# Ledger of designs, part 6: VHH binders against UPF0301 protein Anae109_0457

Target 1, 199 residues: UPF0301 protein Anae109_0457, of Anaeromyxobacter sp. (a7h7h6)
Amino acid sequence: MPSPAPSGLAPGFLVAAPALGDPNFAGSLVLMAEHHGEGALGFVVNRPGPVTVAEVLASVDEDLRRAAEANGRAGAPVLVGGPVQPERLWILFRPGGIGADAEGAVPVGNGLSLGGSRELLEALVRAPRGDPFLLLLGYAGWAPMQVEREVAAGAWVPLELEGSDLVFDVPLEQRWETAVRRLGLEPGGFLVGGGGASA
Key: E = the ipSAE of ESMFold2; O = the ipSAE of ESMFold2 at other seeds; V2 = 0.75 times the mean of E and O plus 0.25 times the DockQ between their complexes.

## First folded at step 1 (VHH)

Design P10 (framework vhh_podentamig1)
Fold by ESMFold2-Fast, scan of step 1:
Structure P10 (fold): chain B 199 residues (1-199), chain A 121 residues (1-121)
Amino acid sequence: as target 1 above (199 residues)
Amino acid sequence: EVQLVESGGGLVQPGRSLTLSCAASGFTFSHYAYGWYRQAPGKQRELVAAISGGRTLYADSVKGRFTISRDNAKNSIYLQMNSLRPEDTALYYCTTEVYRGLSSFQPFDYWGQGTQVTVSS
């Protein structure tokens, strides 16, 4: 019998506060895909990794890499989604008719879906100027009760998922700041409020 | 091939201490989160401790008595169990599965064979 938390933190965002001491998540914006009694799963959506889409695709299929180059998708960064299983590839995408019903694709909510199949990756890469997608390596995981305790301790501030623009449209380097402003806070003031805790 | 091998279980008297070890092979150890689950006869498996990055989590029943730690140089996870009670008797498993997803897209997780801990006088 599933017994999820009454309101849940998924779908939604967690905005890293200065009180968060984990270097894997400092200054991060996390998209929460699942939250229930057995734990939580999310993805950091504002941390570019060291490799591009083209470099990841080259390890999968050289023809697919060429398709990405031809369709202007080769140079985008693959994100670091979190510290768990950093070699596992995940696909966050806005379903616009491509991959919405792909096997293994799961709706996250409010215009966001999550997948991981090669078939989905190929369909998205081969569609020139198609719907946006984000490739991520790894994920963020929380054991039962862990994320609830971290939020209660002030390490994370929840933000509603009103749309997918923070994932696809807002530039990477502005996503955390934009999320803080949507909480009704000034980024500089938010950082200064936690400065003593980071000393 | 990814493999997790537990050791350190045994029969101990109440109030004593025991340290469990989990040796990992076949993957980059530092890239994973790790947990210790236990299963007593007739009960469901429960998470007792987890470590992910610098963060640790403990079940209320073991908080203050058990300590989870990792050694990246030795590719090992440890569970230090102090002030053991008869109700801690269970088969203890090491896993990369820190949470139990209900989704069909859950990442690949690995489980060890388990090590038996019996607390009895």
Scores: ipSAE 0.006, ipTM 0.306, lowest interface PAE 9.1, mean pLDDT 79

Design V01 (framework vhh_vobarilizumab_d1)
Fold by ESMFold2-Fast, scan of step 1:
Structure V01 (fold): chain B 199 residues (1-199), chain A 121 residues (1-121)
Amino acid sequence: as target 1 above (199 residues)
Amino acid sequence: EVQLVESGGGLVQPGGSLRLSCAASGFTFSRYAMAWYRQAPGKGRELVAGITSGGSTSYADSVKGRFTISRDNAKNTLYLQMNSLRPEDTAVYYCARDLYKGSWGYPFDYWGQGTLVTVSS
């Protein structure tokens, strides 16, 4: 049986550094779902988009929106997952024993799974306070060797995935700072450029 | 606007054959992997067959040897040839576009409306 493709960065996080010049990713925390010889795929997990879960569901099925609202699932923002294919909806979730059907879903690792089917969305939404989930529009993609070069250049700092709390439990506005602190760094010192000091 | 329109469903007797078609528009069809899914009454959706942009195919064990997926890039059309049909093949069949390797059901907003296949006497 062949070994899986080499993976050093997935599952895990990439923490955006000041060296990163792309405004799409400034101050971003990216969950890396795949890293292999054909490239890498991840999701920005700390960028709220302009619409809520309720608004997305209303465009799909008004009864589903009502179910989400009744079950306390409707108020969360849908995140901007990245600049690639911004029209596409992804479901990142933590599977539990609530009877949610994980059809079409794939494990990312460390208690996280990724899906995109309407049936999965309906099952998650109709379970009151069941499995935690995020909806994301778009993703972050890297060509072969590209993410490795960006990490080597200091644009991204890898952080190990030690559970899924940065995805579901830490408030959106605190995720990047919390990740920086888990790297053993102070966010203010990390973000602010250094003073003029000659070596 | 991405659009997928299925056709070719109908009533057929056990052992019969049907060919489903999916007309694609709003994207460069030849660049995408495509798939057929089905949903039987009272069941969830399941992948039945997939085809890559390069023409490599995959099948669910339940249909392997009986169904053949194919594509015509000049016509922007996906096909499913269904032979030796069984009552358990009764389902609504959906065409789907897949951009993520190994994730045939992503994203859900690129599914067609479906075409009903009923296998009964």
Scores: ipSAE 0.011, ipTM 0.159, lowest interface PAE 9.6, mean pLDDT 79

Design V02 (framework vhh_vobarilizumab_d1; at its last look DockQ between E and O 0.63; V2 from the best seeds 0.00; counts 0 for: pae E 7.6 > 2, unsure alone 63.0 < 65, grease 24.9 > 24.2)
Fold by ESMFold2 at other seeds, look of step 2:
Structure V02 (fold): chain B 199 residues (1-199), chain A 122 residues (1-122)
Amino acid sequence: as target 1 above (199 residues)
Amino acid sequence: EVQLVESGGGLVQPGGSLRLSCAASGSIFSINAMAWYRQAPGKGRELVAGISSGGRTSYADSVKGRFTISRDNAKNTLYLQMNSLRPEDTAVYYCAAKPRGYSWTQYEYDYWGQGTLVTVSS
C-alpha cells in the first residue's frame, strides 16, 4: 500500500471503504473542509436528504423560496452533510464573485468554498444561472486523532481534492464510484473487501 | 458541544475599567459568531456587543465608544474591555456563541455561559 499522507486530510475527500458499517457513513464520499489538532470537519456530498431547496427556503423566508423558483433552483434536494447538528444549513459553492465576501465564507480549495450565512444564501439564490451551489444539513465531525485512526484502520481511503467536479458535476449517485476509480480501484473489487488502495 | 466560561467580573467604582474574558472549549471549530449579553436586575437580557468570525463588530448604543469586543481565535477566547463604567452597566454579563452554519433563529445564540457579575457602585 502507498504511504499515507503525512499532513492533514483537508482539503480532500474520504472515500468510505466497505468495512465502514456505520449507517451515517456507509457508501459515503466525504469532503474534508478542516483538519487540525483539535479534530476534523467534513461533509457527505453524495447523500440526498428528504427536503428540497424550496422547503428549506420557505422556512427561512417565503420571498427566498419564490426567488429560487423564479431562478429554477427550488427543486434540488438538500444533502445530508452528516449526523452532527442536522438542523444547521451549510452552503458549498463555486465562487464567481457572488458570495465570495460573505461573512463566514471560507475557501476550501481548488474553486470550492464553504459558507453558512443568510446573506450568502440570499445572494446565491437570487444570482443568475451559472452560480452553482449545494445546500447541506448537518456535518461530520471527528475528535482529535479520530479520523487518523479510522484511516489507519482502513475505514476511509483519502483522495486528493483536484477540483470541484466531484461536488458539482458528477451526479450524486455516481460520486462514490467515481472517487473509487480515481484511487485506481475497481468498485466491484473494492466492495468485496478483498481489494485495497493501490498507487 | 461548545462550553463557554466567563471571568473578570467584579466590583468597580464609576469611571473604572474591567476586562471580561470568555474561554471557549469543546467543538470550537464549529463557532462562527460570538457576543456579550447582559441582564440588569429586574430587566430583560440585552445584546451588548457582537463579533463575527471575520472580525466585524457591533455595539449597543449605550456602550458604543466605551466598550470594545475582541476575539483571539488562537486562544479561543472572547473579550470585552469595559471602560468609563457607569452604574447602569451593573449586570450579569453572559458570553454567547453562534454555531457555524445557518439557523432559522438568526437572532439567537445556541451556546451560553453561566455569566459573570459586574457591579458598578455609587
Scores: ipSAE 0.118, ipTM 0.508, lowest interface PAE 4.0, mean pLDDT 82
Fold by ESMFold2-Fast, scan of step 1:
Structure V02 (fold): chain B 199 residues (1-199), chain A 122 residues (1-122)
Amino acid sequence: as target 1 above (199 residues)
Amino acid sequence: EVQLVESGGGLVQPGGSLRLSCAASGSIFSINAMAWYRQAPGKGRELVAGISSGGRTSYADSVKGRFTISRDNAKNTLYLQMNSLRPEDTAVYYCAAKPRGYSWTQYEYDYWGQGTLVTVSS
């Protein structure tokens, strides 16, 4: 029987290359959550937005904002996940008892899950220093065959999803360069088209 | 953005059948659940039938056994097969889509079609 396992770009990362001219994605690291015949869905995981978790939660529920403050969750930035539906909130999280059974949550791979419900948000925020999560506004979308063409043209370089550290542990501003190094490339050389030895 | 366009409404006699269609276009990856609502003259909008991304269905008690909701994900189209129609089913029928992700503002973002009129009368 042919394997039903992911055979394309999800789960995985796309690392933006210099050939990518779209300003929405310059210097981006994209987590690919879905890739099939109808297109692809992903999230930029290294682009801080203008608002914090506390500011988003204040718009939802003042008690929830207070819970985030009390539990050390308030100061993290909410990321810009992509240009599509920038008003919609998504949650990338590591299930470990919190949110493992949340409605609408789906596994992405390597201990990562994707959700987007108020109940999941509340459960994660109320857990004192619990499992890590990342809030994102909007997503990156590709039409059928579009992401495959962009990869073939050298606009994106696929990187295997090995653990979840690029989503939760590596500092936000270092995620793209860390991903480039995991491809076996030096970031400065990659940007200017040279591949020489690193500093 | 998601756009929903309903079709298939019309005039039928009691006991007749109609199939409503709702074509979704735009950012269809953002669609989680879809539903049919209706609004009869002088009444509020009510849920008729819902279908989840996984195909789980739900129905209002007044239509159970008579109406069937289904969707074709390849065509991005939602259907409502209406059988054994009654005068009380007369309403404007609306297609609705619930986006994936959560609305973090005080406003909820649901996509709605313009509606299609179903009239059941002799």
Scores: ipSAE 0.309, ipTM 0.618, lowest interface PAE 2.0, mean pLDDT 82
Fold by ESMFold2, look of step 2:
Structure V02 (fold): chain B 199 residues (1-199), chain A 122 residues (1-122)
Amino acid sequence: as target 1 above (199 residues)
Amino acid sequence: EVQLVESGGGLVQPGGSLRLSCAASGSIFSINAMAWYRQAPGKGRELVAGISSGGRTSYADSVKGRFTISRDNAKNTLYLQMNSLRPEDTAVYYCAAKPRGYSWTQYEYDYWGQGTLVTVSS
């Protein structure tokens, strides 16, 4: 009945099929950071939230906000990463001299890492010349076998992670469409097999 | 949502040993660091030992050399090996976890177990 569950969805993206009706994920592009026997963890990377980067930094430490503005690092929007723990801040970044040793950072692949420490945030904001980073609030989580069933049911189309341009260079409102085109599909509509099912 | 469940507490004689376990379940991919805390009756909660996701450990001075914190990521379990136990180690021991994601509301440890009682009788 369902297609075989794909293996190794992290690193990678899940592209929401047009028929996916869950309001938490409709029209979303999800970066998959972990996928193991215990489940999966991902982040929606195309939904801007109501909170600005400057506002988040100011609530942590006003000196951080000023440093980010001085170094040109306050311009990225804060994203809604998913419905789980929507108050928790995550940092998506390219490892450099600081990223390889950041405590709690999770390598995603192709030069991307996820972190969540104040220490990392301060290091990225204060770096005099460093790679871009994104701030996200919340995440998407899947129980064991759940994401595999959702892919088999046609709710998501997996897309391989090829570089970091989709996350850092493509504008937010174009990320889902760009991902669909990289799959060889038309953004105006496509249907994937199986009955609809979501968690 | 993360659940932490401690086990392994009990009554021991001075000089004895216990191993505490803390099983983590739910959305466990969101955990950065874990720690053991303890609270004796009528006293404040104090840090006993911590371990980062990368395996770096720290200990309170009062337990250094006697207690060992460890973490088995394959089993999603935190341990505290307690050796050379003393009556002053009597307390409820709590497992705590720090989320993988910075909390800008200043919560350093957001997940706590219900505790397991350790009694060292003299």
Scores: ipSAE 0.012, ipTM 0.380, lowest interface PAE 7.6, mean pLDDT 80
ESMFold2 (binder alone), look of step 2: mean pLDDT 79; pTM 0.804

Design V03 (framework vhh_vobarilizumab_d1)
Fold by ESMFold2-Fast, scan of step 1:
Structure V03 (fold): chain B 199 residues (1-199), chain A 120 residues (1-120)
Amino acid sequence: as target 1 above (199 residues)
Amino acid sequence: EVQLVESGGGLVQPGGSLRLSCAASGFTVSSYYMAWYRQAPGKGRELVAGIYSGGSTSYADSVKGRFTISRDNAKNTLYLQMNSLRPEDTAVYYCTARTLFGSRNEYDYWGQGTLVTVSS
């Protein structure tokens, strides 16, 4: 049989270990969207940024901001998706009936899709309280073999993507803790064990 | 035609202050995400400060409390007020006007840069 391309971490999550020293990723839950021979791409899905959906939409089109207010979408935080290109907008969404065939949108897996077009943003914002979406600024990027080395070193713990609830339904402040529990670990024990082992 | 022209760079002693200006033409600064990036010798470009069309701001951890980004909409100009300057702040500073969409291989608008040297 042919050798598989290195793709075992996407779709999935990386759960930041307590010993992870990078301040950009401490306590983070990263959704892995791509993992291939040329590297990996993911998004931190539990870090609220300094701006709201309304503020980002105002920079695109004032009519879009008004549509978001009318449909109850304006007040949500836009997340910090990672340190790479922090000015670029990304959209995580459940494909449903809206945006499923949008240009440039790709399935991540398990009812989750990734896009970044203005057309997709407009379609999702103008839909009255339909399928959920999450806006992110920036992304997390890894060079070839880099994420595999970081996982092997214990900086990240992989978690299978069984559904999209950690992205859309679990409250932001509980996402890392919930992911740790899904690994079969207790968050307090994981933190204490990691700190003791690191010291 | 979109153009960004930075000015205000120079030599300053540690603890000193500088104000950088970015004069914009061909678009309205209040309608765009605008940012200051810097690049030190031998380093990659890093985001220093950003301002969204609605006025919300963001800062790199290394400059929080020391730098302030602002706009003068009447002058169509972006500013970076830099206080308590450190040798580590020595870099070429770039103004950028960013769109939120497009190919990851597309580049937004950049200025030519202005050199800031913090040295005794």
Scores: ipSAE 0.016, ipTM 0.278, lowest interface PAE 6.6, mean pLDDT 81

Design V04 (framework vhh_vobarilizumab_d1)
Fold by ESMFold2-Fast, scan of step 1:
Structure V04 (fold): chain B 199 residues (1-199), chain A 122 residues (1-122)
Amino acid sequence: as target 1 above (199 residues)
Amino acid sequence: EVQLVESGGGLVQPGGSLRLSCAASGFIFSNYAMAWYRQAPGKGRELVAGITRGGSTSYADSVKGRFTISRDNAKNTLYLQMNSLRPEDTAVYYCAADHWSPTYGIKTFDYWGQGTLVTVSS
C-alpha cells in the first residue's frame, strides 16, 4: 500500500466551524465512523429531519410502529445524517445488553455501534427501557484526503470521542455548543471568531 | 407503505421460459440493491440472482447462463428472465430489496415480497 492517509479522525467528532460555509453543515456535529486512505464516512448527529421514528417504522412494519408508540420511542425525529444517499436508513445505538447481540451490528467505538438490520431495529424498538438509539437518513462522505484538507483549512475541528453522551443524552439543539465547549472554546466567541486574521 | 409485488409465476414445461416481475412502491427504488431468492419444498431459501444499484449482477451457479436479472429504475421494477427451465427450478420466488453499507456490509432494511410460485413439470 502507498502511504495511506492517517485514520486519526475516527472514531471521533468533527465540529463545524463558521468558515465551512456550506448551509447543509452550518452548526453541525458529525460522528466520524471511518477514516482511512480511501476516504471517510460520518453522520450528522444534531439535525432533525422532516419525519419521526413512527413515520419511518410505519413504512417498514405497522406492528413496529405500534411497538415504538407503546414503548415511548415513536415521537423522536429521524435525523438527517448527511447528503449522501438521503433515503438510506442507519441505526446508531448504545449497546447495553438489550439488542446488543443483533447480527450485523458493528462497533464504532467508545460505547457506540452501527446497525441496519430489521432484527436490530425490532429488538431496540420492542425492548421497554432498551438501549438508546437514533435513526438517521443518509451520511456524510469524503473522498481520499478531502476531510484532511478541510480540517487543515479550519472548516472542521476534530473532537475526540469520549463516550456517547453527545449522541444520545445531550439535547439535539445543544450538541454543537456542548462539543465546542469540550474543545475548550466558548460557543459565542467561536461563532464570532477570535483573533485578528482576515478572511 | 413499502410494498414488493411479484408476478409472472406459473406452470411451464421443462425447457420453457418465464419472466418474473417485481413492482416496488413506497421507497426510492434506485437506492436499493435488489435480489431474487427462491424456496423449494423442503429446502431453505436461497439467493438466485442479485443486482446492485449500479447494475452489476451476480448469479447462483445453478442458474448462471440460464437466468438474467435486470432492473428498470424508471418503472420501479425488478425482472428475472428464466430460460431453459428445469424441474429443479420449481420454487416460490421472492423479490427482496436490500440496503447495504459499502464499508460495513450492514443491511439497513430488508423488504420482501409475498412470493410467486414457479412450477416446472411436464
Scores: ipSAE 0.000, ipTM 0.141, lowest interface PAE 11.1, mean pLDDT 79

Design V05 (framework vhh_vobarilizumab_d1)
Fold by ESMFold2-Fast, scan of step 1:
Structure V05 (fold): chain B 199 residues (1-199), chain A 123 residues (1-123)
Amino acid sequence: as target 1 above (199 residues)
Amino acid sequence: EVQLVESGGGLVQPGGSLRLSCAASGSTFSIYTMAWYRQAPGKGRELVAGISSGGSTSYADSVKGRFTISRDNAKNTLYLQMNSLRPEDTAVYYCARVKYESFTGRVSYMDVWGQGTLVTVSS
């Protein structure tokens, strides 16, 4: 590397380059929750897993599963957040809803919070018009300097976190494309290291 | 049932000091990482300091060198010594029990929270 790698990738997104062949991350949009000289931690926010919110909740509490079903929260997919600790449940949510409990939560930035407490999960599930949330299994982790090297090599393109709409509002299947367009690039013609048309 | 109760908050002038305490009822305090969080007016909760069961400490950059986290496992009590206080330290301070901590110590998954204690640093 002839020049220093970027720093300060959290809070923000990493947009997978078309050439990134790792099956865990191909076509992914990663929300970066933590980036320091000691490593980085993030979540893939556009990859549906094989189970629904209802199925995960049934393994915890059948009453909570019924509450999610009654409140229209049961059918959403639980996302695959990344390959590290795939059994670990995480909650990304937008605070400020009518029934949300923010206990056990930390701010990520720009209207996004990260949590995992039972109390937070119950509050979000039981509120019919509560905070939007995503359940994720696992996370993406990088050793010291690893994510900086991968960005420098063109595997990832950083994108600023400007609000939480890419996590909650943009349809899951459109999140990577929308992120590429926010970089000023055309998704179909995107080429990392050269750049697409941008205006 | 484990309950966390904070005390020691108050009004202090810039440059002053306060010592916060967090008393844990029940057992198991000694085996958990414990943390202090704060919520400033109009902002979300943020991590201030953490201490592992083994005594390893971590601090937010904004408080490093000014605040000291410590624990007394015999008394099931967590402390935060706050020195050289600034107006931007004004917040409700929360004690939390950490169920999971990321490899960098900056992302934590808490399962028990205290009720909070208000610290006001008046310019």
Scores: ipSAE 0.000, ipTM 0.117, lowest interface PAE 13.0, mean pLDDT 78

Design V06 (framework vhh_vobarilizumab_d1; at its last look DockQ between E and O 0.63; V2 from the best seeds 0.00; counts 0 for: pae O 3.4 > 2, unsure alone 64.8 < 65)
Fold by ESMFold2 at other seeds, look of step 2:
Structure V06 (fold): chain B 199 residues (1-199), chain A 126 residues (1-126)
Amino acid sequence: as target 1 above (199 residues)
Amino acid sequence: EVQLVESGGGLVQPGGSLRLSCAASGFTFDDYAMAWYRQAPGKGRELVAGITWSGSTSYADSVKGRFTISRDNAKNTLYLQMNSLRPEDTAVYYCAAERKYGSLFYRPSGTAYDYWGQGTLVTVSS
């Protein structure tokens, strides 16, 4: 029996429970971009990596790096989006002057779009409006029914996507705890079945 | 190292045929949709034909019925059969590998790259 079009976790967030010990996901806030019968696709949005936006832009074109620096758009770290394909570059952006489906991008919903083309990156950097974007390397992938089992087991708590502020406006180090509070919980106050630790 | 290597271009008279090949290495070919693009002198690149992982195909209106895209996943090779060639088909033809959303990569060595080939020239003239 095929699952009903199960996009119920996407668009949305998964908030890692405190006892989740997997080093790829401990303390993470995951943006869910796809969730369907073949699995799910998501991105950790609160884990900075060692590569900077400036470094990526310079490797593409030094003039691109300079353009981004001139308007304050090159100083952020590239995020570690997840363990799958850690060299694959992804672009999350808040559409405005650049359309939500420009240059092969796909709307995620609620003020977020996702792409990964060189042309999109150049368009965002050179756009007069300066639409916010962030870069990620790698992604999180789930096999069919895997993310549903992990949620049922208490590893993740789903949070609805009601806007793009957790991705663009909340500082990286505050995103997980802000998400926890939006669920009506206190950080470190999660009840974790079978475990004795509290944060 | 990711490589896409096009071959099979050349000079052909109007009404003639060519078959282009693109040999892929350095990535899991089966996971990618593949496409042919072309670029005439002084113009931008345009999509010619695409083929999904499962073999579903799409074509630009200008080539529909004349060109056939295909793939052989066992050989990591993409093909474009071009029949009934016209002078306006003259261009450099590029092979591309694309996941949904795009295919930009950044290696730890500090280089950004796309999965594009170097191109093969097709010239249609008397």
Scores: ipSAE 0.174, ipTM 0.644, lowest interface PAE 3.4, mean pLDDT 82
Fold by ESMFold2-Fast, scan of step 1:
Structure V06 (fold): chain B 199 residues (1-199), chain A 126 residues (1-126)
Amino acid sequence: as target 1 above (199 residues)
Amino acid sequence: EVQLVESGGGLVQPGGSLRLSCAASGFTFDDYAMAWYRQAPGKGRELVAGITWSGSTSYADSVKGRFTISRDNAKNTLYLQMNSLRPEDTAVYYCAAERKYGSLFYRPSGTAYDYWGQGTLVTVSS
């Protein structure tokens, strides 16, 4: 008997369990942007890719690369957001007014917004004191009921989105460990004990 | 699985009207921008009209004032009302769905395929 999927995992994080095994997601922290009856959409937010913001912007528009250099936005890595459509560019940002009204800017919740339009990219890159953002290539996608099954199987541990610091402020190398600690778990214990409680 | 099925094409006289429909399934329709594209024989695909998830519309200059795009979220259906049809409007018309976030790709973008419906043929001739 088919039933509607719950929508409780977005906005939020999924923390990869140590036994996940899929190399696309091992040790990952996934920001969940959508969770509905037709599936789920998220982004790995702790996996630096091989290209910089400058390189991606140059491929879109050399004037955008120049603007990013001038505004100090060009040196950051573009993240690998997931294995689906690895050429698709996404923009995750903390809206402070600069990009909030751009075409394709959609609130995710808790001070986070998501987009993927040239208008949004230009608005964020060209502003000298623009909103914090990161660029991602690709996304993580789940079919109807798939993410719920993977959580039930212990592949992912949900973590509530309590602000955007894990996305913009915590260093990439520390995001998974920080998320595990916010679950009330010790990362070393989680790696060897499968998520046992820590005092 | 995402499916878009176009209907309503046919043969019509210059100055006539047609209404195209696109039935959508396999995704949350309300969260997608929808568009009509067309492709005439020997030409590339061109955007005819778009409608955002919030209902904002845009039109190619060649059809502005003659065509109206609309959506019915309760029926998961996209429409194109085509009035004052001209022989130059002869083409296969395709329905397209795009996530509400827009579409931007790193170059080289590779061989990623746009999702297209099967298309419906519109022939304007006397």
Scores: ipSAE 0.340, ipTM 0.711, lowest interface PAE 1.3, mean pLDDT 83
Fold by ESMFold2, look of step 2:
Structure V06 (fold): chain B 199 residues (1-199), chain A 126 residues (1-126)
Amino acid sequence: as target 1 above (199 residues)
Amino acid sequence: EVQLVESGGGLVQPGGSLRLSCAASGFTFDDYAMAWYRQAPGKGRELVAGITWSGSTSYADSVKGRFTISRDNAKNTLYLQMNSLRPEDTAVYYCAAERKYGSLFYRPSGTAYDYWGQGTLVTVSS
């Protein structure tokens, strides 16, 4: 009876092994928001999509788009969070003036909260403090025991969530490689000796 | 595209029964809590009944014991059995999908929306 992959993958990241062939997840860094007996919920945080934050905001309220542009917060792409429900909008943010559980949001941990309501989006854009946020469309879902088997098989390498910089500060194209290096691996070495978070 | 289509409304006498259906498509139905809301003329929408993805139910006090919410995940369909109908139950009934975190969506055509059906009219009159 083989020992399964480590439990407690949320909050945290999964770093896709380079040989992971699924086009939805190849080269991805996944933020894990939930992991429990009925499955797991995560978001690809390094895959830009064709929709911009400005376009989403304008659809809600043109004045909202203008307010966000005035604060330099509207030009980023909306991320492709995963293949499940590709029209579902998610909001990752650093709580501050807006509470961590405002408008149905749920704390993820280590300075991150996750929501998806129109009211939250409007509150974040209009808040005087300008709390940082990202928008994502869709999510990654795992059935019971699925993510554990995939980690045990070497498809993903867990990385602890130390802070929010991989989500907000590291450029999208560098997030996967930065995560690999934080595991103590070189990307090339990861391809050759990967499957764990040590060498 | 996400679609919620209510049906089964109509005219009934007080004390009568109706069964509403909501056919859902364009999302993973099993992952959502579902709800029925209603809107009487000149009033805001109010929650009537909810059912979680695991089947736990809740009801507004005004309908408790008279209405039964249910779901068939194999058919992606939400139901509301309404018994002992009263004139105060007259409203347009809407189904909705709910989940923690919120349920804002953005269509490929560039439109943000919340999950709402088009509604089905229930009229209870003597």
Scores: ipSAE 0.228, ipTM 0.688, lowest interface PAE 2.4, mean pLDDT 82
ESMFold2 (binder alone), look of step 2: mean pLDDT 80; pTM 0.802

